# Designs tried in a protein design chat: VHH binders against q84jc2. Part 266

Target 1, 232 residues: q84jc2
Amino acid sequence: MSKMRNLVEEKFLEFYESWVIQLELYLHQLLIAHNNNTMSETELRHLISKLTTHHKAYYTAKWAAIREDVLAFFGSVWLNPLENACSWLTGWKPSMVFRMVDRLRKSRVVLVEAQVKKLEELRVKTKFDEQKIEREMERYQVAMADRKMVELARLGCHVGGESVMVVEAAVRGLSMGLEKMVKAADCVRLKTLKGILDILTPPQCVEFLAAAATFQVQLRRWGNRRHYVTHS

## First folded at step 15 (VHH)

Design xf31 (framework vhh_6qgx_2)
Fold by ESMFold2-Fast, scan of step 15:
Structure xf31 (fold): chain B 232 residues (1-232), chain A 126 residues (1-126)
Amino acid sequence: as target 1 above (232 residues)
Amino acid sequence: QVQLVESGGGLVQAGGSLRLSCAASGRTFSTYAMAWFRRAPGKEREFVAAISGSGEYTFYTDSVKGRFTISRDHAKNTVSLQMNSLRPEDTAVYYCAKPEAFSWYDLDSESGYDYWGQGTRVTVSA
């Protein structure tokens, strides 16, 4: 049995549950800030900093965990089935956040032309980066069915020191490839988030972060409210 | 409010070149990405190339990469597709496309584009 895999999953489950509770508390603060026009720019920047730090903490924990067991993030036990179904390479699809940004076009805090130009450039760059990663994932999946991997699968049916070591080395190589790909996707996520926050004013950042956090929290709640039909 | 008009299509021999142009009207022309799609006889519409609002970022389908160059001229409100080393497989009606707003669709998805031109025909003979 894989004790290391179970330990990684248990540790990250505890981390993630705590992380989501704190996200909900920050969402509450963001909604108060959005509805209260008396907060100073300094106070808004402090709140924005809390959320950026919170997201960085998530990736610090995630990258430590995937170094030990990247496969734990494909079909994660700390995510409900709806959250897992909506995942793109173990997390949110970076370009989807521009849907939240588009809301600011019709909000009380309207985007100016210079901001729209910068956001559109960032969106296009983000989609280029996404598609490059998707092509690499497709190549990875094709490589799994490649002649060389098929031969290794055949060797896995034989008991012997050399064949066992060759198969184990191949599996470790595949896991390292997935880890690199997941980190690349996470880098696009962080770059996209930072880019958006750098373009927006503090009130716009608060509204954007509130929209993003609301979606994340609601997706989790919708999935957790699902009722199972059990057979007896 | 946005209208796209393509031009520059025609008949050309394999190995030749053509330059397509798309003239756009509308105030948000320079803000949003623009793309070229094509439809070969009896086939579905496929993505060819896209260019960002600034013109800094360009994206191509693999079959045209290195042969086609997309560019834009903000003063003339045009986006162009320079097609070099043309092949019979490039024979199609070429369409210019523009989104109205931010989209969650990928750049190579026609679902991400709201405004389309009528198309310009390109025929490449063997």
Scores: ipSAE 0.350, ipTM 0.709, lowest interface PAE 2.7, mean pLDDT 84

Design xf32 (framework vhh_6qgx_2)
Fold by OpenDDE, second read of step 16:
Formats: structure tokens, sequence, C-alpha cells
Structure xf32 (fold): chain B 232 residues (1-232), chain A 126 residues (1-126)
């Protein structure tokens, strides 16, 4: 299990590093598009599609990886401490994106009343779904604490061949539950993102995506800098 | 000027029911979520329930789940809180809350709301 965990971490680390590099490239394009009002709607939609595809690729890879080791994504080694601290169930908190939308609204983005209404409804829905997942997680944690974790703790004290098998089985059980929760969270993320993009105009989408990507990239950079300072 | 006016509070025995109502004036709130908060004696104000603009989505604090129901009437520009199976712990001043415009704060946070009623007192006797 240890070897598998390490392998999953290593592979995903490599993937994520590449993914982030590509994200930065797309961010550059988004910024150009945002600052250049000469791009056609078709061009903007194409760019949006590229970004959405890129995000889909991330989750595809993530879901493949979590099937192997979901625990690797709790305290992800490919993320810096700041990124990890900002994580909710192994990713960004869905409700946070609305704060970004609000920031955009306060800037250059003019939302019509119909958009506002839809966004507000989506916000409440997102919060509802988010809370639902949190409740399920709490239930899961209680259930696990009562059974599996206690068993694991007990088994950990008994170093024997049979104990290893039991521990592995227990870990698998825990992992399956966690995987379900992570996937549920990711679904809310994807639905929220899709919902926002469906409400916004192409230019607004580009601005939103640029802001989101910027935040992500900066969070990584800032976290890395702090990490280096603390370890230097 | 926007005003929220709560009504329906009173004294009730444990296990009883009350229906609170909040009437909004000055503007319509059909676009935005509305919520109920409460403040018990000696405690901070806490979230009770919220409802989306459309009324499609509702959520509650854990302690009131299954007992309280939030609803809204767009025609009357009101939000209501049906409280069943009341407990002494439900004793509080109940406040209606609504946002000015976009509030992207958590719906279960006071910061998510700009307008507040004066509150209506609910007392549940043992």
Amino acid sequence: as target 1 above (232 residues)
Amino acid sequence: QVQLVESGGGLVQAGGSLRLSCAASGRTFSTYAMAWFRRAPGKEREFVAAISGSGEYTFYTDSVKGRFTISRDHAKNTVSLQMNSLRPEDTAVYYCAAPEVFSWYDLDSESGYDYWGQGTRVTVSA
C-alpha cells in the first residue's frame, strides 16, 4: 500500500505540474482576450471551451487516481501548505466562486437582472449541495470513528500477517467512503462552474475564468514562496 | 426605505407550534434569499433557516431540522417560519433577514444579510 501510495502521489504530482503549466498558458490567453475587445464571440467560445476541457481533464485524472488512493488527496503532496489549507474535500470550495463573481461584478462586469437572479439561485443551490455533502461527511466520520478507526488502531498494535490483511480491508472500506464524498464534492464543483458559465456571456466567462485561474496560480506562487522562506 | 417586520411570536408550551411571519416593505425580495435568525438570552445570534429567491431551496440549522419549515409568498412579499414541536431551547428573539443586492457570503452567516427586522419574541415553556 505504501508503494502504491507513493506511486499515485508521484504520478499525480507529475500530472499536476504539467496541468498547472498548461493552465498558465491558458491564463495568458484569457488575459489577452480580456484586454483585447477585438476577439469574436466564436473565438471567445473556443477559448472557454479549451479551459473547460482542461478542467475536465483534471477531474478525469483525479478520479482515476482516487480510485487507486483517495487518501493521497487529503494532504496532497503536490500542493503547498497554503493550497492545502484552502482546500475543501480535496479541492476548492464551491461557494467560494461566487465571491469571485461578486468581485467581478464590482469591477467591469455588468450583470443584467436576469443574470443576477439566476446567479443568486445558483448560489443558494450550491450552498445547499455543499451543506448536504458536509452532513454526509459528518455522518461518515462518526460511523468511521465508531468502527473502522478503532479497528485500525487496535490492529495497528498487533503486528502480524493476518493483521495486515484486516488493516488493508479496513483501509479499503474507509477509502471507498472517502472516494464517494470526494466525487460528490467534485460534482458540485463542476455543476457550479457549469452553472456560472451558462449564465455569463462569453466575455464575462473569459473574465471569470481569468480571475479564477489567476487566483489559483497566485495561490500556488505565494504558497511556494512562503514555504521556501520557512525552510530556508 | 426597506423594512422587515416580524410577527407571530408569543408564549407557547413545549411541544406546541408557532408560525412566524416577516413582511417586507419598500422593495421586493423575490430575487434574493431570505433567512431567519434567532438570539437566545445570553447567546449570540444564530442562523435558523434560509430560503432561495424562488423558494425552491431551503436549508436549516441542525437543531431545527424536521421541526421548522421556512416558506415565502412572493405575492405578499413575506417569508414565514412554521415552528413545530417547540422546545425550551427554541426560546429566543427571532429575526428576519434579507440582503440588499448580491450577497455572496454564506447564507448561514449574518454577514450575508443587510436588512434586519426588529425581531419577534418566542418563549417556550417547559
Scores: ipSAE 0.125, ipTM 0.616, lowest interface PAE 2.7, mean pLDDT 87
Fold by ESMFold2-Fast, scan of step 15:
Structure xf32 (fold): chain B 232 residues (1-232), chain A 126 residues (1-126)
Amino acid sequence: as target 1 above (232 residues)
Amino acid sequence: QVQLVESGGGLVQAGGSLRLSCAASGRTFSTYAMAWFRRAPGKEREFVAAISGSGEYTFYTDSVKGRFTISRDHAKNTVSLQMNSLRPEDTAVYYCAAPEVFSWYDLDSESGYDYWGQGTRVTVSA
């Protein structure tokens, strides 16, 4: 691990690399399940549970890490530049999961009317929740640009003990605000994922999770090989 | 035979209010989100607001947040846009939009909507 990374970054880099390897293994299982029409509902639910648990493990590790250093998640060292460029508040944009699935036209998600009604409500609710968080982020950015904060940062460059303590307290306050917003965004992500999985049948869940994992894996591969314009 | 018909446009002075209505015929859209888009002179069509099937959740473009309110009436099969504190830059033809089927596209994407009205003109003078 690089000396240029702090302990939180080093620990999460190690976690994330292992997490992605396991995601690719689960993707392989999802693709097999998608092509195999003989799997029982119980077997499909077990596979879906593995993916759900895997995503929960990510947020458990992330929330522990942001408690120590939330800024590590803005411009993360374990993500390539393309992954970082596509991030919305330290992760995927919740509403993007709907867009991403539609692009895979070979998807066999055959929706009944009751599912359509629930998915439509969830789709708009997800955008509504995103909008609330974006308003909070805008307020945060205004607070960051506040004249008092700029003056405190300037004072911290030249004066001793008391001013250093005041600047450190202000920086801590800003970090706590970012933690709150990141957790709020992650809650929308988890609610969106759970909402979709609760609405879909087990075969449809497998199709959805395969599409989501494929996009995440491909985005990482494209970013890691950004000098290549031709697919492998 | 699905048709969307907008009404309520007109000329108003800056700071004034207008209420636009969209009447749908040929089917109900109670399951689906519906949206308002607008096109200003010399510009592309842009998203304004969307409302969920139930009417519980709404989404707005940044320039109209706090000034515009989208609502729907299932009994009348209508979607309305209440426009308050109007600005000259709100001058545009306003369009009502509805989908044929569930779409995975973002609410502010024209690609998510299959049915469009002819539009109603809103002119806001200084």
Scores: ipSAE 0.588, ipTM 0.863, lowest interface PAE 1.6, mean pLDDT 85

Design xf33 (framework vhh_6qgx_2)
Fold by ESMFold2-Fast, scan of step 15:
Structure xf33 (fold): chain B 232 residues (1-232), chain A 126 residues (1-126)
Amino acid sequence: as target 1 above (232 residues)
Amino acid sequence: QVQLVESGGGLVQAGGSLRLSCAASGRTFSTYAMAWFRRAPGKEREFVAAISGSGEYTFYTDSVKGRFTISRDHAKNTVSLQMNSLRPEDTAVYYCAAPELFSWYDLDSESGYDYWGQGTRVTVSA
């Protein structure tokens, strides 16, 4: 009746807490870089590379964890209720990052026509990829209501070894389906992030990454305050 | 300065076809997605289809998928909507829409578009 933390959840919770602390340190460096007009292009590229590597480390750890227990990422124990409420297929919705790009339009450093063209194509491609995944998720949910699956769920009792094995195999199959969808969503996230960083100049990349990290850190802080808790 | 002008509407029988065109003047939209919306009598405006700046990516509302095709011609600065297998439920005024600036809004959101045509009427008889 009470949800207890399993080994995958415990291990990823430990990882995630450390990962967020490091993200906050990188955010501090990004804000210093944004306000410092003396940093070289090489220094800015190095800082951008640190953030890119940091995000790659997150997906490396996540994909190892979902291979063992993908359901741990649906209603994650290392995220507060507000963070969980804002999730799309176990993470940020890829098209959301274009809100951070929109902030660059209002900064002193303006986007040139070639960048606007590439960003618009990337935004539309990202929406296309999202819609494709949403259709796959809809098919998955319909398959869960399949008569055979309903019958297998009914057999998911203490009725015998052979019936238990059949149910366990079916559940593993469903988990593998969710793993594929989560990985597909994460691939769209990574392609979108890389695409934006490839289009932007190093100073624009720093401003973009600072905006994204600020939002992620603030969302966590807002959700951790008692007046923002939706349920305890 | 910017103007969108729709054409190609008319009266057609169920199962028929119409091709709508939207001609843009005052600027080019080759870098921006453009969309078609429609408003049926007594209803609010709804999304129909959108096309990326390159023309590579297209989007449709479920009720028109497989029947409607959106396309664009950069040289003519036009966006077209080919409507096949028309149904009485497709009866509406059809609007062409384009953005002024980079937008974070979804392609099917009216909020993502700043320029709108006056509309062209499509009536599908049973």
Scores: ipSAE 0.238, ipTM 0.674, lowest interface PAE 4.3, mean pLDDT 84

Design xf34 (framework vhh_6qgx_2)
Fold by OpenDDE, second read of step 16:
Structure xf34 (fold): chain B 232 residues (1-232), chain A 126 residues (1-126)
Amino acid sequence: as target 1 above (232 residues)
Amino acid sequence: QVQLVESGGGLVQAGGSLRLSCAASGRTFSTYAMAWFRRAPGKEREFVAAISGSGEYTFYTDSVKGRFTISRDHAKNTVSLQMNSLRPEDTAVYYCAAPETFSWYDLDSESGYDYWGQGTRVTVSA
């Protein structure tokens, strides 16, 4: 399990590093598009599609990896401490994206009333979905604490061959539950993102995506700098 | 300026029921969520319930789940709180709250709301 865990971490680390590099490239394009009002709607839609595809690729890779080791994503080694601290169920908290939407509204972006109405409803829905997942997680944690964790703790004290098998089984059970929760969270993330993009115009989408990507990249950079300072 | 006016408070015995109503004036609120908060004597104001603009989604603090029901009437620009099985711990001044516009704040946070009513007092006797 340890070897597999390490392998999953290593592989995903490599993937993520590459993914982030590509994200930065797209961010550059988004910024250009945002600052250049000469791009056609078709071009903007194409750019948006590239970004959405890129995000889909991330989750595809993630879901493949979590099937192997979901625990690797709790305390992800490919993320810095700041990124990890900002994580909710192994990723960004869905409701947080509305902070970005709010920022857009306060900027030069003009949202029509119909958009505002849809966004507000989506925000509330997102919150509802988040809470639902959190409740399920709490239920899961209680259930696990009562059975699996206690068993694991007990087994950890008994170093024997049979104990290893039991521990593995227990870990698998835990992992399956966690995987379910992570996937549920990711679904909310994807639905929220899709919902926002469906409400916004192409230019607004570009601005939103640029803001989101900027935040992500800056969070990583800032976290890395702090990490280096503390370890230097 | 938006005004919120609460009504329906009063004295009730434990196990009894009350229905609070909040009437909004100045604009329509069908777009945004609305909420009820309460402040018990000597305590800070706390979230009680919220309802989405459409009315499809409702949120409750844990202590009132199953007992309180928030609803809204778009035609009347009102939000209501049906309170059943009231307990002495429910004694408080209840406030209606509404946002000015789109907000990223949590629905259960005071910061998510810009307009507040004067409150209606609910007293539950033992």
Scores: ipSAE 0.412, ipTM 0.764, lowest interface PAE 1.5, mean pLDDT 88
Fold by ESMFold2-Fast, scan of step 15:
Structure xf34 (fold): chain B 232 residues (1-232), chain A 126 residues (1-126)
Amino acid sequence: as target 1 above (232 residues)
Amino acid sequence: QVQLVESGGGLVQAGGSLRLSCAASGRTFSTYAMAWFRRAPGKEREFVAAISGSGEYTFYTDSVKGRFTISRDHAKNTVSLQMNSLRPEDTAVYYCAAPETFSWYDLDSESGYDYWGQGTRVTVSA
């Protein structure tokens, strides 16, 4: 329903704004930890755990919202246009996480051979999982378009509650399929993040999380500072 | 010294098949993903397919997905590309690529690869 969509959008917008503020606070703590030699491994692991819990909280809230209205996540009102333009299935493209670290802190990441083997395998696995989801999405979109077109055609030929029920069933089917695809994509995101954190040492995890959070915060700032082209 | 040598190219009619092979010498690449790229006449080099170190995971460009299959043989230190249902648009010189070390670049980025073969020519006639 449109009423339920409005409630889901408003509630998640409030959640997301608070979530981003907390991410910025955690980023500050990560930068302090990175520049400070006084933190123990236990303290670093605790900070990493706080970030991991924070990201899990996002997906818990997202999945609850998607069950109510998955369409709210396609062209989200809580994201600026640049963030939406960079979205892949309602969120970051999982493989981009590897590129973000390279851009920000390539020279500071010294990997041992065992880590290289695991990261290389994870990098390709992430691309493989992305393609599987893209193929499934393509299949669902084709099926959804065919069903909806047939249902809309019937609506044009009939009058009464039966036509309304058929259209509502088709829309429900479309939403359920999209929910499944979005959750599959989110699972790849979580597995990729967990995989990287499991491979890296605690100091490397802090560096990685700081780089990722910095990019997320800066992407939001770049989009919010969007300028008209004033030259040419 | 590290060397990649491609073979298996040739002239084939549309709908036909070819199997390309890349033989690596001078070191093993068992840890690293390896890839195939191609360059059509008058065009830039583009990504075709990549395979993980273990050989378990693969990644393809959309235009070849379902038609091409990449595989590797660690014992022979080779990467192969089985090309089925070939189209005139597949006409290109095909290159094998491998990295020197871990790269944060995407698998479909030339920047992620340090070693390149000289190429093998594939011509698909209508």
Scores: ipSAE 0.594, ipTM 0.860, lowest interface PAE 1.6, mean pLDDT 85

Design xf35 (framework vhh_6qgx_2)
Fold by OpenDDE, second read of step 16:
Structure xf35 (fold): chain B 232 residues (1-232), chain A 126 residues (1-126)
Amino acid sequence: as target 1 above (232 residues)
Amino acid sequence: QVQLVESGGGLVQAGGSLRLSCAASGRTFSTYAMAWFRRAPGKEREFVAAISGSGEYTFYTDSVKGRFTISRDHAKNTVSLQMNSLRPEDTAVYYCAAPEAYSWYDLDSESGYDYWGQGTRVTVSA
């Protein structure tokens, strides 16, 4: 299990590093597109599509990895402490993206009333879905604490061959539940993102995506800086 | 300025029902969520229920789930809270709340709302 865990972490770390590099490249393009109102709608849509595809790729990779070791994503080694601290069920909190949308409204972006209405509804929906997941997670935690964790703790004290198998089985059970929760959370993330992009115009989408990518990149940079300072 | 006026509070026996109503004036609220909060004696104000602009989505604190129902009438600019199976623990001043505009807010937090009613008192006797 340890080797597999390490392998999953290593592989995903490599993937994520590459993914972030590509994200930065796309961010650059988004910023150019945002600053230069010279791009056609078709071009903007193409750029948006690239970004959405990029995000889809992330989740595809993530879901493949969590099948192997979902626990690796709780306390992700490929993220800095700040990124981890901002993580909700192994990723960004879905409702948080509306802060970015709000920022857009405060900027040069003019949302029509119909868009505002839809966004507001989506925000509430997102919160609703988020809360559902949290409730399920709580239920799961209670259930696990009562049975599996206690068993694991007890078994951990008995270093024997048979005990290892039992522990592994218990961990697998725990992992399956966690995987379900993580996937559910990711679905809400993807639905929320899709919902926002469906409401916004292509130029607005570009701005939104730029803001989101900027936040992600900056969070990583700031977290890394802090980490270096603390370890220097 | 938006004004919220609550009504429907009163004295009721345990197991009884009340329907609270909140009338909003000054603007329409069909775009934004609205909520009910309550403050029991000696306690902080707590979230009770929220409803989306369309009315499609509703939220409840755990203690009132299955007993309380939040609804809204867009034509009348009102939000209602049907309270069934009332308990002494439900005794509180109930407040209607609404946000100013589209902005980040937590639906189950006081910070998410800018306008508040004066409250209506609900007393549930044992």
Scores: ipSAE 0.259, ipTM 0.685, lowest interface PAE 2.1, mean pLDDT 87
Fold by ESMFold2-Fast, scan of step 15:
Structure xf35 (fold): chain B 232 residues (1-232), chain A 126 residues (1-126)
Amino acid sequence: as target 1 above (232 residues)
Amino acid sequence: QVQLVESGGGLVQAGGSLRLSCAASGRTFSTYAMAWFRRAPGKEREFVAAISGSGEYTFYTDSVKGRFTISRDHAKNTVSLQMNSLRPEDTAVYYCAAPEAYSWYDLDSESGYDYWGQGTRVTVSA
């Protein structure tokens, strides 16, 4: 059966499609900059700034949307099944981006010792922050499994009136809890991204951002191809 | 010439405590994360805990969170694992691990570590 989209899902799908198109355009600019050593440091910093602003715009739009309906981000309709399967708390897992940093070690310009020290510290800090959020999600799951919540869900299915209102209030409370956890995860994503960019030189930032954008675009492309073949 | 040597293992009763130590020689690892792994009888090696170069940030496997504490002493070039509230399921040979250089592998992946000690045996009786 067809699934009805709510207004939040429709608006964010429209936003996300445009956002991805712009990401692809920025990826082409990053690849040109990476392969061309004539671009000035000022020009590279400007390109990096465009990418950071683009990612900040995503989180601004996402946080507005999750205030209205956080559940839209669990099993998102604007993501294909592969993208949804690879998701950790509605987005990329922060520690995974350090795999993109490894590409810089194989590049023409290698990481200096001071950068390696800062990257290693940030890598462990990111895992530490992820673990705090995972612990909070575990507490949320335990709360869902509590006898009281099970009883409320049962009452919502069989008894109307005041029981329906109690269940609705409980669902709103759960949504607020999820919103808080999703925002916490997004904060770790943004801090990890900023941290890496603050450590790297402009040419290394371009290479890192190109690697990250390539991964995101290719994951979407592979998932869309599989979805098309499966349905066609 | 790089060596990691574990010590502090032994036999303890359930609910008891042990402190494991890993002494590194041949180089310092102050820039890099170091980790503890364990291998229980009949099982594959599994991750236990990791600590950042500074010692400020730590990461633990779910089964030991709140019971084990990893720490490091840069002056002695050592990494320690304080194990409290030990359970029979913690029975294993415990290994200290360190990387050769920056690694893109996850902290809980054996592939991220190049230097390994010979291990120290921990036996927890019911």
Scores: ipSAE 0.539, ipTM 0.838, lowest interface PAE 2.0, mean pLDDT 86

